# VH-VL binders against Calcium homeostasis endoplasmic reticulum protein (CHERP), part 11

Target 1, 141 residues: Calcium homeostasis endoplasmic reticulum protein (CHERP), of Homo sapiens (Human) (q8iwx8r149to289)
Amino acid sequence: ETQLDMNEFDNLLQPIIDTCTKDAISAGKNWMFSNAKSPPHCELMAGHLRNRITADGAHFELRLHLIYLINDVLHHCQRKQARELLAALQKVVVPIYCTSFLAVEEDKQQKIARLLQLWEKNGYFDDSIIQQLQSPALGLG

## First folded at step 18 (VH-VL)

Design z93 (from z92 with heavy chain T57S)
Fold by ESMFold2, fold request of step 20:
Structure z93 (fold): chain C 141 residues (1-141), chain A 121 residues (1-121), chain B 106 residues (1-106)
Amino acid sequence: as target 1 above (141 residues)
Amino acid sequence: EVQLVQSGAEVKKPGESLRISCKGSGYTFTSYYIHWVRQAPGQGLEWMGAINPSGGSTGYNQKFKGRVTISADKSISTAYLQWSSLKASDTAMYYCARDYWEGYEEYFDYWGQGTLVTVSS
Amino acid sequence: AIQLTQSPSSLSASVGDRVTITCSATEQVNYLYWYLQKPGQSPQLLIYDASNRATGVPDRFSGSGSGTDFTLKISRVEAEDVGVYYCQQWDDYPLTFGQGTKVEIK
């Protein structure tokens, strides 16, 4: 049985959404690694982040701050060789990035595009995923 | 304007104690980690550790753990580096640096001017 | 800890020369930085995340690389570029610096 305390997860996400400190990001990331017990656990956490970020009417700050959490988790997945959590995030990153990119004006789009350049340099995603991220309207279509 | 101002140069003998300071101004002191970096004479840069001034949480390079104490007094926006018993090998320039963090960007954006500590017989 | 090795250890250049400094890491580094420490000064940031120039840094400075191999280039060196250049990683604690590259201007 796949058991995750989503109330606990949301309680850690809220400080990230509200104030987005380095310590808040670290606490959320540590929780995710502690609960990455199986592929279904990883997919539940990744799916929850996707649902929060892509929800109709989600404010940009919520989307951006949770993307910052994802960025930190991607880095640590690579360092720890956490293949299952990485794979779960790879399955949801296209809707997460593309929805957030298309929801904002050009100056914020440039900030999000710089994050994609970092992700490409760091090798978190294969070329197929990168191509979709680079064409946001087509990635959601 | 953001400034990190360090205490003045020190000349000490082995076995003496010392506390040097790094005072931040022009910003919210508790919003940024402060790091300490040392540079022995003619040598490169070496990271010593850091502190989050808001809660006092510290992290140390294991090489210096137990040799120095990093602390902060947020009421006067000041970070400290302290030795209880100096050695000649502690002779170095010591820098404090502010840790700028914004999501996926992190770097040392401001540095103190350095404090030269000389420990000799 | 992640070790960083710079090459060359020192160099002497004439004004207008191209200067190339390399930094090799013992493992993959995602967050690589370059600093210049001019004589008698604190270090100053030149490049963050391998290739992004810090605010106010002239465009003659450029960084490149990924994985374990990184390069800093000065396209046309100026007299004010004298000092010691350091690479630094922020992937894992302890933070580590390269041993430095001393650049002298003839």
Scores: ipSAE 0.814, ipTM 0.915, lowest interface PAE 0.8, mean pLDDT 94
Fold by ESMFold2, fold request of step 20:
Structure z93 (fold): chain C 141 residues (1-141), chain A 121 residues (1-121), chain B 106 residues (1-106)
Amino acid sequence: as target 1 above (141 residues)
Amino acid sequence: EVQLVQSGAEVKKPGESLRISCKGSGYTFTSYYIHWVRQAPGQGLEWMGAINPSGGSTGYNQKFKGRVTISADKSISTAYLQWSSLKASDTAMYYCARDYWEGYEEYFDYWGQGTLVTVSS
Amino acid sequence: AIQLTQSPSSLSASVGDRVTITCSATEQVNYLYWYLQKPGQSPQLLIYDASNRATGVPDRFSGSGSGTDFTLKISRVEAEDVGVYYCQQWDDYPLTFGQGTKVEIK
């Protein structure tokens, strides 16, 4: 059973969604690290991001900006060796990426695809996950 | 056209104070961090610190913390680097640079022309 | 702090030569940059994120590498390519630069 202030999390996510500044991303990331106290806490945070991003009717900017947060968190998980938070994000990244990629036309897909190239280079995911990300229709179903 | 214009060269003596400036134009000044980078004569580049002009928050390279103050006046779109007591080792070229950030892309997209500071007795 | 070591420290090339500069980091770097500082000028960005060419940078410049080892190549060097090349990391603060590689053109 997890105890996590999701209202506080959403209050930090909203500026990321609305304006997506470097400081807003940093605040969300810092909150996630401060609350990453156990595997269930990490999974709740990661699942919340998945639910927000994959929701029917989510706007592209919401999806993209929260994916930017995930990108920053992945980097810092690797640097801090925060294995549990990294593992939690690895469990949800396929639906997050594939839903967002498939929801937009080709020009916006290019921006999302460039992010996948960065994730491959940085070594955040194993080959199995990368293969699913590279085939978005198969990754969702 | 985006431009960062720095104040002119300075010749100072040890122990004196100094403030140099970096004025941004052609963009929304408060939307971008400004970083300071120094280059001692014949040497490479060293990152000194940065400021978010929107709220004034700063970050410093520990090497320079307590030695310099980074500040900004957003009403005139200007960032500052300031010493309360200069040393001869502060002799260097000082650059400001604009921090472009867009999600997963970040780089210095514009640099000031540099301010040469010479500190000698 | 992440330390970056470039090789070589200097070189002299003829127009048309291929030039290779390496940058080695003390730990994994995800965000690696290359700059050129021409004589008397401010640094200018060439490559970001290891391999992405900045706007306006000629095709003869390319970057590669990941982890701790990175390479900048100039496929056919031009006279205007003279200056000091720096790698830089943005993985962790303080931001750090390599010591520089001075390139002279005969």
Scores: ipSAE 0.814, ipTM 0.920, lowest interface PAE 0.9, mean pLDDT 94
Fold by ESMFold2, last read:
Structure z93 (fold): chain C 141 residues (1-141), chain A 121 residues (1-121), chain B 106 residues (1-106)
Amino acid sequence: as target 1 above (141 residues)
Amino acid sequence: EVQLVQSGAEVKKPGESLRISCKGSGYTFTSYYIHWVRQAPGQGLEWMGAINPSGGSTGYNQKFKGRVTISADKSISTAYLQWSSLKASDTAMYYCARDYWEGYEEYFDYWGQGTLVTVSS
Amino acid sequence: AIQLTQSPSSLSASVGDRVTITCSATEQVNYLYWYLQKPGQSPQLLIYDASNRATGVPDRFSGSGSGTDFTLKISRVEAEDVGVYYCQQWDDYPLTFGQGTKVEIK
């Protein structure tokens, strides 16, 4: 009985994709925390973000802006001790990051690589995940 | 060029009202939060609250909730900090600051010059 | 609220000295900032996210640390570095600052 209103989720994601304001990010994050009722719910939300970001033909702005949402959610998971949502995001972050990194030229890759440095410093992921993120072609293997 | 220009120094008595201003120029005013930061004489910096000028949404440090009102008039690109009844303890320098946000980077990138408010008999 | 404690509260340095200022937080901080407020001026950002220098900040300023313990270093102080240095966190509201470190240059 693991049910989520994915239409509602997508309606909150669209302003993030389109304009990516701090308030739009906050609304998406708040929805995710309100619906993080169990480990399967958390995995459905994280998997949905992975599917949207890694879809063939997804444009870079969609990928980047949803990664910004993930970044904000990771921070708040750590502050709120939301272990189940954090664990769900940890399961999908490698394909999300590596696909997005490999999709762009070096100038945009530097911005994405700086985000990885922030994630490593903040301790969101163990060493195994970090190593995969640092080697994007191997991480997608 | 981005600027935040604050209203001039104020000398007031306890019980008086006051509104000070922070005018933004050289950028799209409604795209950035404006924060207010207080510095009492000889003391450190203290965050008071912030406003999103596009919708008027505010957040306050609980210490100042009910003592000040933060508002904005986006038609003239101006944020305000207002007291209905000043106390001597409100004597301080007040700064506004622009909240730069881009995904995973956030910082105060521009500050107003400060408004000195003196409240004494 | 997250409390930040700086050490030392004040110091006096000669031009060319290395200066170290620490900031200790009551809980983990992911987003830590350093400011300099020169006499009579508004605060200016030096470091964001613990270690990133803001635009136009000389490379003699560096930040480091994670978790609850952070450090600002000035490798070779100059006369214009006089003022009060503040750390600040943006992990949770209310935003909070350290109590300040007054640096005098002699």
Scores: ipSAE 0.825, ipTM 0.923, lowest interface PAE 0.8, mean pLDDT 94
Fold by OpenDDE, look of step 19:
Structure z93 (fold): chain C 141 residues (1-141), chain A 121 residues (1-121), chain B 106 residues (1-106)
Amino acid sequence: as target 1 above (141 residues)
Amino acid sequence: EVQLVQSGAEVKKPGESLRISCKGSGYTFTSYYIHWVRQAPGQGLEWMGAINPSGGSTGYNQKFKGRVTISADKSISTAYLQWSSLKASDTAMYYCARDYWEGYEEYFDYWGQGTLVTVSS
Amino acid sequence: AIQLTQSPSSLSASVGDRVTITCSATEQVNYLYWYLQKPGQSPQLLIYDASNRATGVPDRFSGSGSGTDFTLKISRVEAEDVGVYYCQQWDDYPLTFGQGTKVEIK
């Protein structure tokens, strides 16, 4: 049904994971937007990110760097009124955030927690989502 | 210590070409974008464009696109701003600035001292 | 392009006074910065992301706001705070600055 080259997506994600450069993030973002052609496409991409980030054994840097991508995409969604992609990301952000937050020590949790503050400030998500993010232990229920 | 040192003041005539420089030191030059910002006499700040010194990719303010070229020589940690044909309206102080970026944080953390370019007949 | 308009364009304060500068954007801005350009110097970062003080910035400086309206406050202005203050957005290219607010000391 939904036709996306997920290998191509992964090929773009790898540099983000490995190097976390501004250009790598931008390339990933641009790919996502160029392929956000329908709600199912958006959900497929968002789901893929969720799966990668929440996978058992995923290291902190992988999670953090891909969350950086998500952050950039969220910002762009807001600016471009890309509601479908935003909606898709909203569906996966809780497990992404909570898993990442709970998997690391306090010092690294701070890095992730700052993103929540930013997301709340920028109004990317509904209040119900924000509330879940504010309680990571409960968010993974 | 991170520093951006720019080339000296320039006095030019309309129609002349010019290239000014911004040399970075105290950090890995290829790891940070360099931006150019101008300030006409007694006026505010205006973003002109930026370059990724690592790959040489550039972005321009549409206002200046086609009139200026931003480049970099990473071997000497130097970024450039150049005109093929100056106008009197190009008279301004030109600043380079380092783009600090780390995920969701980004800002100009270091600036050059500025290069004054005066274009007059 | 996102337009930023500052208010006031200039002000004169006495040492110890509270100073307030505002920046209004034509659309929502998530990444708003404040700079100070002291006389004869390059701009220097004061605030990033609307409310975070840059390293070395005195706590008398504070930034606030969201959406389209932002504020820079100096709780107790000092002589060294003289210069032109600029807001700047990094939400979209081209990057844009406010027109500046000149702060003088009486």
Scores: ipSAE 0.892, ipTM 0.950, lowest interface PAE 0.6, mean pLDDT 96
Fold by OpenDDE, fold request of step 20:
Structure z93 (fold): chain C 141 residues (1-141), chain A 121 residues (1-121), chain B 106 residues (1-106)
Amino acid sequence: as target 1 above (141 residues)
Amino acid sequence: EVQLVQSGAEVKKPGESLRISCKGSGYTFTSYYIHWVRQAPGQGLEWMGAINPSGGSTGYNQKFKGRVTISADKSISTAYLQWSSLKASDTAMYYCARDYWEGYEEYFDYWGQGTLVTVSS
Amino acid sequence: AIQLTQSPSSLSASVGDRVTITCSATEQVNYLYWYLQKPGQSPQLLIYDASNRATGVPDRFSGSGSGTDFTLKISRVEAEDVGVYYCQQWDDYPLTFGQGTKVEIK
């Protein structure tokens, strides 16, 4: 199995973090799908996003912009029936969402909370995950 | 204020070439995709394609089979839709629309006033 | 391409009436929009992501639905609401619209 180049991944994530353009998100998404060749690779990518987003001291913009990427990837997984990548993201979405939600100022929480509504509507996650996302404080506990 | 101003109505004959324009103002032109949507007389809306004015990348509805070209001149904040050879079936109102995008939110928030193109012998 | 079918194709209502328009998709749609095209005008956004009112849109307009079935409701239609309503999807390219619903006032 070919090893993932995580530096290449980070190089794509940086413009997402810094500029958050539609094209940057698309490039990151496309890279993820191009490298979603096995469950371990999917989990490695998902885990990397989790680590970056949940890192202590991570800025709100970093968290938000990478969550935008995740949102795009989730949608694409559903469209293309990419089950392995979807499953990998489902394993990390709770700490990603909960950490981001709890770490941000109250006036910005709604920006993240609106995503939960979208995710519920779109059916990206099962009920157990949704319940955890609905209670961020408990989701990390 | 954000505005998309399109070029004036066109009356053409089959086989003629045409380029219509859509000029954006009141915002950073290169930060938003521009889409083209047409509407034949008395008919509904049909998506034709889009362009990223920043890099010039384009996407098309395959229905048009390369008959149209979408381009942009970011120096004057203008997007274009052009035909090398018009057909009578190209008779329609043509709209440009701005693609608002912010992460998980995306929609057409502003539209041009439309350009009526009439193609007849 | 994802096909969107609206119902009805046309309707006539009195001022103050409740109006309901539906949009059905051939497959799941996550990003559904509603537009109004008033006579002689360009389309204008009413609803994005199925249920969110665009800026400046009166609260008499509401959108609902998920999956393949969506609904636009006007709780109390006004004369200024006359025009053709379109649903639109942004889940896949090419972007597609419903065939439109013409709303007239008696």
Scores: ipSAE 0.913, ipTM 0.956, lowest interface PAE 0.5, mean pLDDT 96

Design z93 (from z92 with heavy chain T57S)
Fold by OpenDDE, last read:
Structure z93 (fold): chain C 141 residues (1-141), chain A 121 residues (1-121), chain B 106 residues (1-106)
Amino acid sequence: as target 1 above (141 residues)
Amino acid sequence: EVQLVQSGAEVKKPGESLRISCKGSGYTFTSYYIHWVRQAPGQGLEWMGAINPSGGSTGYNQKFKGRVTISADKSISTAYLQWSSLKASDTAMYYCARDYWEGYEEYFDYWGQGTLVTVSS
Amino acid sequence: AIQLTQSPSSLSASVGDRVTITCSATEQVNYLYWYLQKPGQSPQLLIYDASNRATGVPDRFSGSGSGTDFTLKISRVEAEDVGVYYCQQWDDYPLTFGQGTKVEIK
């Protein structure tokens, strides 16, 4: 199996980070689905997003916009029954969410918190994950 | 103030061509998709398609694909819906709507006033 | 296409009454919206993402539900609430609407 081109992935993530357009998100999403050919690839992509989002010094916009990508991917995983990619994202969502939530000012936390409500409603994650997301300070522990 | 202003009512005959317009103002036109939704007399709402005015990319309801064309002129902040050959069944009120999108939130936040198109012999 | 079916198709209520409208989807819907189209007007957004009131929408309107079943409630209907209510999904294209629920005041 061929290796993923992570530089290509980053090249798609950059417009998402910088511009946060619907089309940029869609392009990133489509790339992810096109490359979700195996569990290892799914995990590699998910892990990469985690690393980018949770990196020290990552700006709020980077975190938020990439979380937007994740949200879109989650939705489409559910629609397409893309189980492997969904599973990979489920493995990294806790540190992604919790780090982002805790790293941002209170006035911006609600933006992220509302996303959790959406995720709960949509059923992207099991109760165990949801519980961790509901307690960000503990979720990283 | 954000506004979508549509062109006036049209009375046409079957087989005629038509283009109606939707002009956006009060916002950056190229930053929002424009959708077209129709409503036949006494009927419900039906999504027809959408356009990204920034690049001109379009999406259509398969029901209307090939019969209508959605376009935009970003220089005048205007979106268009056009028919090459109208049918009586095209008689309807046509609405344009702005697609608000911010990450996980998306909805039609503003609508045009509608354009009534009447097609009859 | 995802089909949305509303119930009832029409209802008549007195001012102050509680009104309940349901929307049923053929499959899971994550992004469900409610619109009101008042007589002679364009549709206006009431609820987005099933339960969030749009800006300017009175608190007597509330949305709930998930999965395939959604509900719009008007706690105390007013004369100005007359019109046709539509649910709409944005989970998949084509976007689709319910058939509408006509609300009249006695």
Scores: ipSAE 0.919, ipTM 0.958, lowest interface PAE 0.5, mean pLDDT 96
Fold by OpenDDE, look of step 18:
Structure z93 (fold): chain C 141 residues (1-141), chain A 121 residues (1-121), chain B 106 residues (1-106)
Amino acid sequence: as target 1 above (141 residues)
Amino acid sequence: EVQLVQSGAEVKKPGESLRISCKGSGYTFTSYYIHWVRQAPGQGLEWMGAINPSGGSTGYNQKFKGRVTISADKSISTAYLQWSSLKASDTAMYYCARDYWEGYEEYFDYWGQGTLVTVSS
Amino acid sequence: AIQLTQSPSSLSASVGDRVTITCSATEQVNYLYWYLQKPGQSPQLLIYDASNRATGVPDRFSGSGSGTDFTLKISRVEAEDVGVYYCQQWDDYPLTFGQGTKVEIK
């Protein structure tokens, strides 16, 4: 099995981080779906996003914009029944959300919390994951 | 103040060509997609397609694909909807709408006043 | 395409009445919107993402629902609320609208 080119992925993530446009998000999403060829590849992509988002020193906009990508991917996973990619994202969403939530002040936390409400409403995750997301301090514990 | 101002009402015959316009003001025109929505007399709303004025990329409802062309001139902050050959069934009110997008939030936040197109023999 | 069906197609209410409009989708919808088109006007956004009021929308309007069933409620309808209400989905292209619900005041 051919390894993913993670540099290529990063090259797509950078515009998302810097500009946060619909087109940038779409490009990142399309790349992820085109490379979701196996469970290991899905986990590699998801893990990479986790590492970028949860990295020490990552600024809020980086985290938020990449979470926007994740949100779009989650939606399309649900619609396209992309179970493997969805499963991979479910494994990393808790540290992604919790780290991002706890790293910012209250006004920005609200922005992230609204996203959680959307995720819960849309049924992207099971109850166990949702419960962890609802308690960010405990989610990282 | 954000505004979308559309061109005036049109009275045409079947077979004629037509281009109507939607001019944006009060915002960065190239930062937002523009959508076109049709409303036949006494009927509901129907999405026709959209354009990204920044690059000119378009998306169409398959129902209208090949019959209409959506374009934009970003130098004058204007989007267009055009027909090469109108049909009587094209009689409708045509709206342009701005696509607000911010991450997980997206909606039509501003609409043009509409352009009435009447096609009859 | 995702089809949206509203109920009722029309209703007549008195000022102060509670009004309920429903929107049913052929499949799961995550991004559901409500618009009001007042007579002779363009549509205007009321609710986004099923339950969020748009800026400037009075609190007498509320949206709820998930999955395939959504509801718009007007707690105390006013004369200015007359028009046609539309639900709309942004889950997939083509974007689609409900057939509309005409609200009149007695």
Scores: ipSAE 0.904, ipTM 0.953, lowest interface PAE 0.6, mean pLDDT 96
Fold by ESMFold2, last read:
Structure z93 (fold): chain C 141 residues (1-141), chain A 121 residues (1-121), chain B 106 residues (1-106)
Amino acid sequence: as target 1 above (141 residues)
Amino acid sequence: EVQLVQSGAEVKKPGESLRISCKGSGYTFTSYYIHWVRQAPGQGLEWMGAINPSGGSTGYNQKFKGRVTISADKSISTAYLQWSSLKASDTAMYYCARDYWEGYEEYFDYWGQGTLVTVSS
Amino acid sequence: AIQLTQSPSSLSASVGDRVTITCSATEQVNYLYWYLQKPGQSPQLLIYDASNRATGVPDRFSGSGSGTDFTLKISRVEAEDVGVYYCQQWDDYPLTFGQGTKVEIK
């Protein structure tokens, strides 16, 4: 079984973190779909994103730009019916969103909060997850 | 002030080649995709394709792939739509549009004024 | 490709009327847009992402819907609202537009 090449993943994540172009997002998303071979592979990718985003000292731009990647991946999971990758992201989205929301002042919080409205409209998460995302301090419990 | 200014109207005969242009100003041209949208006389809007001017990467609606070429010259902030051999059915208004993208927000924020292409005998 | 069907194909309204235009998609659409093309002009964005008004768009325009069914409403139509309204999806390439809804003001 081929293991995930996390160095290759990080090499694709770095341009997203640094410049966050539409093409950089697409490259990261394509890599994730090409490597979504099994539920454990999906969980490794999703866990890696959680670890990068929730790390102590992670800059806001890193968190925001990787959340943009997650947003694009959620959309394409729904479109392609990639249930295993979607489920893996659903398991980690609460710490990802809530840590990022709580780490910034109100002006940046509005940007993150608008994304939650989009996620709710698009139906990526059940009501339990949405409730946790809407109450960030409780969601990190 | 962001603007997309397209080349003037064209009257052509079937079989002729044509290149029309879309010049961007007031912004960093290489930071935004440019899309082409056509509208046949009295008809609706139809997406043709797009280009990333930064590296020249293109995407096409399969309906037009092989019929047109989308390109850009980033040194003069200009995107192009080109036919090697026009047909009468290419008679249409052609618009360019700038693809605004910021993470989870994406839309056409600026449109060119349109270029009318008439192909007739 | 995702196909979008608008209803009605045309309508005639008086100033002050409430106007409703629908857009039905052949599959789920997460990113749905509305445009107005006024006579002799380029299309202009009214609504992005189903319900967000673009900058400078009057609040008489509102969008709603999710899944496969979307609605554009004009609460009190003005003479300047004449033109053809289009829905458009950005869920998958090729990008596609609805066939248009022509709105005439009597």
Scores: ipSAE 0.816, ipTM 0.920, lowest interface PAE 0.9, mean pLDDT 93
Fold by ESMFold2, last read:
Structure z93 (fold): chain C 141 residues (1-141), chain A 121 residues (1-121), chain B 106 residues (1-106)
Amino acid sequence: as target 1 above (141 residues)
Amino acid sequence: EVQLVQSGAEVKKPGESLRISCKGSGYTFTSYYIHWVRQAPGQGLEWMGAINPSGGSTGYNQKFKGRVTISADKSISTAYLQWSSLKASDTAMYYCARDYWEGYEEYFDYWGQGTLVTVSS
Amino acid sequence: AIQLTQSPSSLSASVGDRVTITCSATEQVNYLYWYLQKPGQSPQLLIYDASNRATGVPDRFSGSGSGTDFTLKISRVEAEDVGVYYCQQWDDYPLTFGQGTKVEIK
C-alpha cells in the first residue's frame, strides 16, 4: 500500500521546529515534493503535519514553524501546478490555522492573521476555506 | 546599528583580479544570507547571487556563474565578491544586501553603500 | 527567468501630483517588492509583498496588485521622492528587477 518514511520526515521537521531556518524549510519542502507520488502519499504528509500542529500540548513555536513550512509548500505547489499536494493541504488547513490562532493571545494572533492575508492574496484557497479561516471558532465547529 | 560596510572604489585593468568585501556588524552574521546586486553605469539593478555564511553555500545567477566567486569569512563577519580576470564589461556599482527572512516575510532590509568598480584599458 | 516590465520608463511630476507606476510580470508573482533608489544612494525598500509598507515609509506610498499586474502609487509626490523606482520579484531564482522608472520633480 502507500508507504512514506515518516522517521525521515520527522528528522527534517525537527530542525524546522527547533531553529526554523530558510534552509531547514527548504529541506522539508523538497522532501515533500520528492515523496508526493500519489494522492494518498500527499494526504499522508498533510495529515501528519495536521496531527503534529493540532496535537494537545503542541507549543506555539512548533505550530508556527510548521505553518511556515506549509506556506512555502503552498507557494511551490502553485508554481509547479502540483494539484494533488495542494489539494491535500487544502483539506487540512482549516484545523491547522484555526487551532493555532485560538491557542494564543491577541498579539500573536496578529502574526497569524497577517499570514492569512498573504494566503488570500496569493489565491491558495477558495472562498469557502477563506471564510472558515476568517472565523476561527466557527471554522473548528 | 545593523551595518553593511563595503570596501572602497577600485580602478582596474582588464585581466586583473579583484576581491571586494562587505562587512556586517550589529547582528549575528551567520544568521542571514548576503546577496550581491550589480548596477552597470546608467542601467538598472541585476541580481548576481547569494551566500549563506553559516555553511558557505552559494547560489548564482547563471549569467555570472563562472565569472565571479561569492565567499564569506564568518570569523570576521565579511562576505566577498571576487573576479579572477576582470573585463571592461565588469564596470559597475556593486551592492551587498542582507536577506531578512522570518517565516513568510523576506526582503532586503539593509544594503551596503556600494563599491564602484571601474575596469578600463 | 520571471521578467518584470515597468511603465512608464520615466516621468516628470510636480510636487503634489499623484504618481502611478506599474509592473507587469511574465507569470504569476506572489512576492513583489518596490524600491526607491535616490540619486547617489543604495536602493531602499518601500513595499514588500505587493502592499505592505516597509518601516518608516510614509503613507503617501501604497502598493497594490496580484497575479501579474502590480501598481505603486504616490498620492502626493514630494521633492525627496526623486529617483529611480524598481519592482522586484522573489518567487523564483534568479531574482529579477524591473528595468526601473525614473521620477523627476519639476
Scores: ipSAE 0.815, ipTM 0.919, lowest interface PAE 0.9, mean pLDDT 94

